# VH-VL binders against Nicotinamide mononucleotide adenylyltransferase (POF1), part 4

Target 1, 258 residues: Nicotinamide mononucleotide adenylyltransferase (POF1), of Saccharomyces cerevisiae (p25576)
Amino acid sequence: MKKTFEQFRKSNLLFQVLKGPQHLECQKLFVLDSSFNPPHLAHFQLLSQTIKNFKLKDTRSHVLLLLAVNNADKLPKPASFPTRLEMMCLFADYLQEKLPQSVVSVGLTVFSKFIDKDKILHEQFVKGCSADIGYLVGFDTIARIFDEKYYHPLKISDVMESFMSGSQLYCLARGDCHLSAESQLRYASDILEGKFEPVIPREWGARIHVMQNDYPALRNVSSSEIRNKLKNGQVESLKDELPLCIYDYLINNKTIFD

## First folded at step 8 (VH-VL; framework fv_prolgolimab)

Design d43 (from c3 with light chain S93Y)
Fold by ESMFold2-Fast, scan of step 8:
Structure d43 (fold): chain C 258 residues (1-258), chain A 122 residues (1-122), chain B 106 residues (1-106)
Amino acid sequence: as target 1 above (258 residues)
Amino acid sequence: QVQLVQSGGGLVQPGGSLRLSCAASGFTFSDYYMYWVRQVPGKGLEWVSAISGSGYSTYYADSVKGRFAISRVNAKNTMYLQMNSLRAEDTAVYYCARGEYSYGFWEYFDYWGQGTLVTVSS
Amino acid sequence: QPVLTQPLSVSVALGQTARITCGGNNIGSKSVHWYQQKPGQAPVLVIYDDSDRPSGIPERFSGSNSGNTATLTISRAQAGDEADYYCQVWDSYTWVFGTGTKLTVL
C-alpha cells in the first residue's frame, strides 16, 4: 500500500479510488469521512444506525471510505497513511459483509474542506448522475464546518449554500467532544429554531442529523483512546470496540502507533 | 487553569493614547476569540472589540470604530487594545475576556481578566 | 442592533425565588447568556445558551428564553447572591449586554 500511496502523492490527481467500484453505482451515496486511525465499531454504528433510522435497509447504497491526505501543513500522526489505507481496505471488506445491500469503495483526496471534497466527488466519482449524498461525520467535524473562523472574512451562509443544498450530514453524539452529548443532540433543532441566525440559515437544520448511539458501550469510543489502549497494553476491551479484522491487524502490528 | 492578566491602564488627557495588554495562560491561545469589554464606573457592561483566534478578523463597537485597534501576538499569548483620540466618555474599567464557542460562533465570555481602569481627564 | 432591557433592581427575601428578566424583540430566537458581577470584581458567567450552567455554578441558578423575554431564575436565594446581573446576546457580529439588574437579598 506504500507504493500505491506514493504513486498518488507523485500524481497530479485530486482524488483516486484505491479499492472497490471506481464510480458511483447507485443513487444513494454515503461518504464516511474520517482519519481511520484506526477504523472502529463507532464508524460502523454511524453507518448502520443511519441506514436503520432512515429505513434504508432494503435500499441499494454505495459507501465511500474517504481519507484526506493533504499533510504538507500538518504534524504527522502515527499510523502512516499507507497503514491507514491497509486498515481501511480491511474495514471495507467488513462493511461489504455486514451490509450486503451496499457496495464499498476506498478513496483518497487532497482536499480537507467539505465543499472541495463535495466538488471533486461530483466531478470524478458521481460524474453527473443524480445522487442523494450523505456525509457521515463526527460532531467535531460538524462544529468545524460551521465554525466562522475558517471562513474569514466570508459568511458561512454564502460559502456553504451549494454544499448544504445538495448534501445531508449524519452524526452520532459522543462524550469526548467539547460540547456535551445533550447539546449535540439539540444542535439540529436549535438551528431550525433560528438560534444560529444569521450565521447558519434555519432551513439547514433539516439536513443535519445528530443521533444518540443506540449501543451505549460505543458512545465514548474514539481512535485516540484506542491508540492509547494499544500503546499501554490494555487490549482486553478492544475486541468490544473494533471489527475483529482490525483487532487482529493491530495485535499483529502493535508498533504502528509508536 | 485559565488566567488572563491585564496591564497598561492609567490617567490620560483627552486626545491622548494608551495601550492595554492582556496576557493569557492555561489554554491554546490561538484557538479562541478574545474580547475587550468596558464598564463606566456605576454603569453597565459595554462590548468594545473582538478578535478572531488567528487575528484575521476584528470587530469594533460603533463608539470606538476608527479610534481603537485590537491586536494579538499568538507567539506571546498576549492581546492588546490600542486606544487613540481618547475622550472623557472612554473613562471606564476595561476587561479582557475569552470567547467560548456556542454551536457555530464565539458568542459568550467564559473567563475574564481582573480589569484595568482608564481615566480620561483634563 | 437589539436593545436588551432589564429592570434596574429586583428584591428577594432570603430563601425565596428571584426572577430577573431580559426583554428584547424576538430574543427567543437567540441564545442568551448571563453574568453575575459583585462589587469591585470582574463578571462571572452563571448561565450560557439560555439554560446551561458552567461547572461550579449552583443548581439554584436556571434560565429560560422564549418569545420576547429571557429569564434568569435564582431559587432559594442566599445573601451571597447579591450582585448585578447582565444578560448578553450575540447579533450579527455584535455582542450586546443588557442594561443590568441589581439584585438585593433582604
Scores: ipSAE 0.000, ipTM 0.402, lowest interface PAE 17.5, mean pLDDT 86

Design d44 (from c3 with light chain S93D)
Fold by ESMFold2-Fast, scan of step 8:
Structure d44 (fold): chain C 258 residues (1-258), chain A 122 residues (1-122), chain B 106 residues (1-106)
Amino acid sequence: as target 1 above (258 residues)
Amino acid sequence: QVQLVQSGGGLVQPGGSLRLSCAASGFTFSDYYMYWVRQVPGKGLEWVSAISGSGYSTYYADSVKGRFAISRVNAKNTMYLQMNSLRAEDTAVYYCARGEYSYGFWEYFDYWGQGTLVTVSS
Amino acid sequence: QPVLTQPLSVSVALGQTARITCGGNNIGSKSVHWYQQKPGQAPVLVIYDDSDRPSGIPERFSGSNSGNTATLTISRAQAGDEADYYCQVWDSDTWVFGTGTKLTVL
């Protein structure tokens, strides 16, 4: 993976698929955007519960695991990019096995902002097809997307119009956020009722889906806690938080987060 | 072929203890959640306990919390249910069962053991 | 603990269609699994994830789940289908069984 990453870095490309189909093959695209440091079962659950709740079991979908190079560089103590890409490829195989009706791609981008990621995906991955893109995100990401301070002096309604018109956001409610899980679950309906106007247009509420996390055992799974457990030698509990292929990779490479 | 073979049932006095065993074969035992489900003769199924593949995560029905302890020894392909402070209402056939995935979690029981009768009486 | 309500018993004529219901508040948002249990035997999985059949279960067995009711359907009923049937859901770290239904094939 070091050679593949270095080739991307030197290529001047803004986006590249490293594994799986190079272009969208299905009408439905799910983008899982994460630092993958490491990939874990809560990443899988977000995708899996979305498929379950929206009755998409029998629908072919394309899943893109997307890593942002520049944003990931800002993390304090992550694994190296080549190491994360190796784990992402293992995770892609795991997803393909667990969701056989789906196809999975692994990609890299230089962009950190969702609007820029969306633009490059429409240009290079979707290839002008009329696809509705579902972004699988945490509630903290939704809160940042709709926080005026990140766009000042521009209006969110102007900046995000193209993104929201072609995208849907899927999210699982969490108890560890500034808003209660109950308030998170009302977020989309509050937007639809105009409670966030004029900052957020009410019609965007139809494109935001915050679901109750149906799997309490996975609510507290996080990349930072996994790294902490690995550092402290608490490796047996990780089998319940990680795909087994990722678990095996980490126990054979315990120093990657040092 | 998946097989679950149970042992350890019998008659015990109220307040006593008993340990049930479930020996697994035909699959990679450590990859699967395992369960105990009980049934009072002539009545319905009641879930009792669950254990993750690693053994780290355990779950208990409210009726047995603090009295029963589920465990497993993956090197021996065997799961156990340690039953303490037994009560007359614990009298039932106890089944071990293997879990299977439903959208990211082990929601249902695809293979069952033959069952072991536990009788709690004086 | 949520209650999954099943009829105590259902009768069906040989060769006709039996329908066994499992009622629960908003059960259509959950995955429902079904087990068959014959006297003196362990339960056998007959339907999982609302409508999927395990290998070896005949096509006569089908399932559906919507709103407040899940249904197990057994078409062209045979004498060997006489058994107790249980629905089951996972709900917030709890595995919940229905009250059970005895199917009699006349």
Scores: ipSAE 0.165, ipTM 0.664, lowest interface PAE 5.0, mean pLDDT 87

Design d45 (from c3 with light chain S92R)
Fold by ESMFold2-Fast, scan of step 8:
Structure d45 (fold): chain C 258 residues (1-258), chain A 122 residues (1-122), chain B 106 residues (1-106)
Amino acid sequence: as target 1 above (258 residues)
Amino acid sequence: QVQLVQSGGGLVQPGGSLRLSCAASGFTFSDYYMYWVRQVPGKGLEWVSAISGSGYSTYYADSVKGRFAISRVNAKNTMYLQMNSLRAEDTAVYYCARGEYSYGFWEYFDYWGQGTLVTVSS
Amino acid sequence: QPVLTQPLSVSVALGQTARITCGGNNIGSKSVHWYQQKPGQAPVLVIYDDSDRPSGIPERFSGSNSGNTATLTISRAQAGDEADYYCQVWDRSTWVFGTGTKLTVL
């Protein structure tokens, strides 16, 4: 993967698919955007619970695992990008096995901003096909999307109109966000009732889906905790938090987070 | 062939202890959540306890918390339920069962053991 | 925590369709699983994930789940279908069974 990653950087491409179909192959697209440091069962939970809650298990879907390369903000102690890409490829195989109705692609982009990611996906992955696009995001991402301070002096309704008209946001409520889990679960209905107007158009509430995190066993899984457990040799509990292929990879490569 | 074979039931006085065993074969035991479900004779099913494939995560019904302990020894393909401070209302047939995945979690029971009767009386 | 309410009993004539309900607040947002239990035997999974059948379960068994009610449907009822039936959901670190329904085939 190091060679493939270096070729991507050298090419000055803005987006590239490294594994799986190069373009959207069906009408339903799920984009899972994460640091994948490492991929874990909570990433799978977000996708699988969305499929369950919206009765999509019999619907053919395309899943794109998307990694942003140029995040210069406050670096944790992550694995290198080539190492993350290797794990993402293993995770893609895991998703393909668990969700046989889905096809899975692994992609890389230079963009860190959400709207820029959406734009490049429409230009290079979707390629003008009609698509029902669902972004699988954390609530902190939703909070940033709808925070007017990031758009001043522009209006959110102007900047995000194209994106929100063509996309849906899927999210699991979480306890570590500035809004309580209860408030998060009411967020879409509050928008629909006009409680955020004029900042957020009420029509967008129909495009935002915040679901109860119904799986407590996976609620507190985090990449940082997984990395800490691996460094400390506390590896048995990781079998409950990781796809087996990721667990095996980490056990055979214990120093990748050092 | 998936098989779950149970043992360890019997008659015990209130306040006593029993350990139930469930021996698994025909699948990779460590990959699956395992469960205990009980049934008072002539009554309905009640979930008792669950254990993750690694054994790290355990779950208990409120009625048994602090009294029952679930465990597993993956090298022996065996799960246990240690029952302490037994009460008359714990009298039931106890089933072990294997969990199966439903969109992110082990939500349902696809294979069941034959059941083990536990009678708590004086 | 939550209670899944089933009728105590349902009767069906041989060859007719039986419907067994499982009531719960917003149960349509959850996956419902169904078990058949004959006297003196362990339960057997007959429907999982609302409507899927395990290998070996006849096509006469089907399921649905919407709003506040999940339903197990047994078409062309046979004498051998006489049993207790339990619905089950997973709910936040607990596995919850319904109250159970005795199906009598007349």
Scores: ipSAE 0.067, ipTM 0.621, lowest interface PAE 5.8, mean pLDDT 87

Design d46 (from c3 with heavy chain Y59W)
Fold by ESMFold2-Fast, scan of step 8:
Structure d46 (fold): chain C 258 residues (1-258), chain A 122 residues (1-122), chain B 106 residues (1-106)
Amino acid sequence: as target 1 above (258 residues)
Amino acid sequence: QVQLVQSGGGLVQPGGSLRLSCAASGFTFSDYYMYWVRQVPGKGLEWVSAISGSGYSTWYADSVKGRFAISRVNAKNTMYLQMNSLRAEDTAVYYCARGEYSYGFWEYFDYWGQGTLVTVSS
Amino acid sequence: QPVLTQPLSVSVALGQTARITCGGNNIGSKSVHWYQQKPGQAPVLVIYDDSDRPSGIPERFSGSNSGNTATLTISRAQAGDEADYYCQVWDSSTWVFGTGTKLTVL
């Protein structure tokens, strides 16, 4: 993966698919946007519960695992981008097996902002196909997307109009966020009631879906927690938090988060 | 090829203890959730306990919490149910079953053992 | 614990269609699984994820799930279909079975 990643950095490409179909193959696209540091079962649960809750299990879906590489970041992060791409490829195989109605691609992009990611995906991945796009994100990401300070002096309603018109946001509530889980679960309905006007148009509340995780065992799983457990030798519980292929990878590569 | 073979069971007095065993073959045992489901003769199915593939996570029905303990030894492809403080209402056929993954969790039972009768009577 | 309500008994004539219901609040938002149990035997999975059939289960077995009711449908009923049928869901922290339905093939 190191050579593939370095080839991408040497290219003038803004987006590249490294595994799976190079372009969208069906009407429904799920973009799982994460640092994948490592991929874990809560990532899978977000995708799987969305498919189940929105009655999409009989709908052919394309899943894109998307990693943003930040050219401004010069410091090593736990783990390196090539290592995360290796784990993402293992995770893609896991998803393909568990979700037979879906095809899975692994991609990377230079963009960190969602409007830029959406734009490049329409230009290079969706590329003339009709698409219903769902972004699978954590609540902290939703909070950043709708935080007026990141758009100043522009209005969110102007900047995000195209994105919100063509996209859905799917999220599982979590307890360790700055907002309580109860407040997170009320977020979409609060928007629909106009509680965030004039910053967030009330009609966008219909495009935002914050769900309670149906499976209590996965409600507090996080990449940070997993890295800490691996570092401290608390590896037995990781078998219930990771796809087996990711667990095996981490046990055989214990230093990647050091 | 998938087989679940149960052993243990029998007659026990109220307040007694009993351990059931379920020996698995034909699949990678450690990859699967395993379950105990019971059935009072002539009555319906009732889930009793669940254990994750690693054995780290366990679940219990409210009726057996604090009295029953589920465990597994993956090296031996065997799951156990330790039943303590047995009551007359625990009299049932106990089935072990293998879990199968369904869009988010191990929700359903695709293979079942033959069942083991446990009778709690004086 | 939530209750999944099934009729105690359903009768069907040979060659006709039997329908067994499983009632539960907002059950349509869950995945429903169905088991067949013949006298003296362990249960057998006949439908999973609302409507999918395991290998070896005939096409005359089908399922649906919407709103507050899931339904197991057995078309062209045969004498060998006479059994107890149980629906089952995952509900947050528990695996919940329905009360069971005895199917009699006349």
Scores: ipSAE 0.026, ipTM 0.599, lowest interface PAE 6.6, mean pLDDT 88

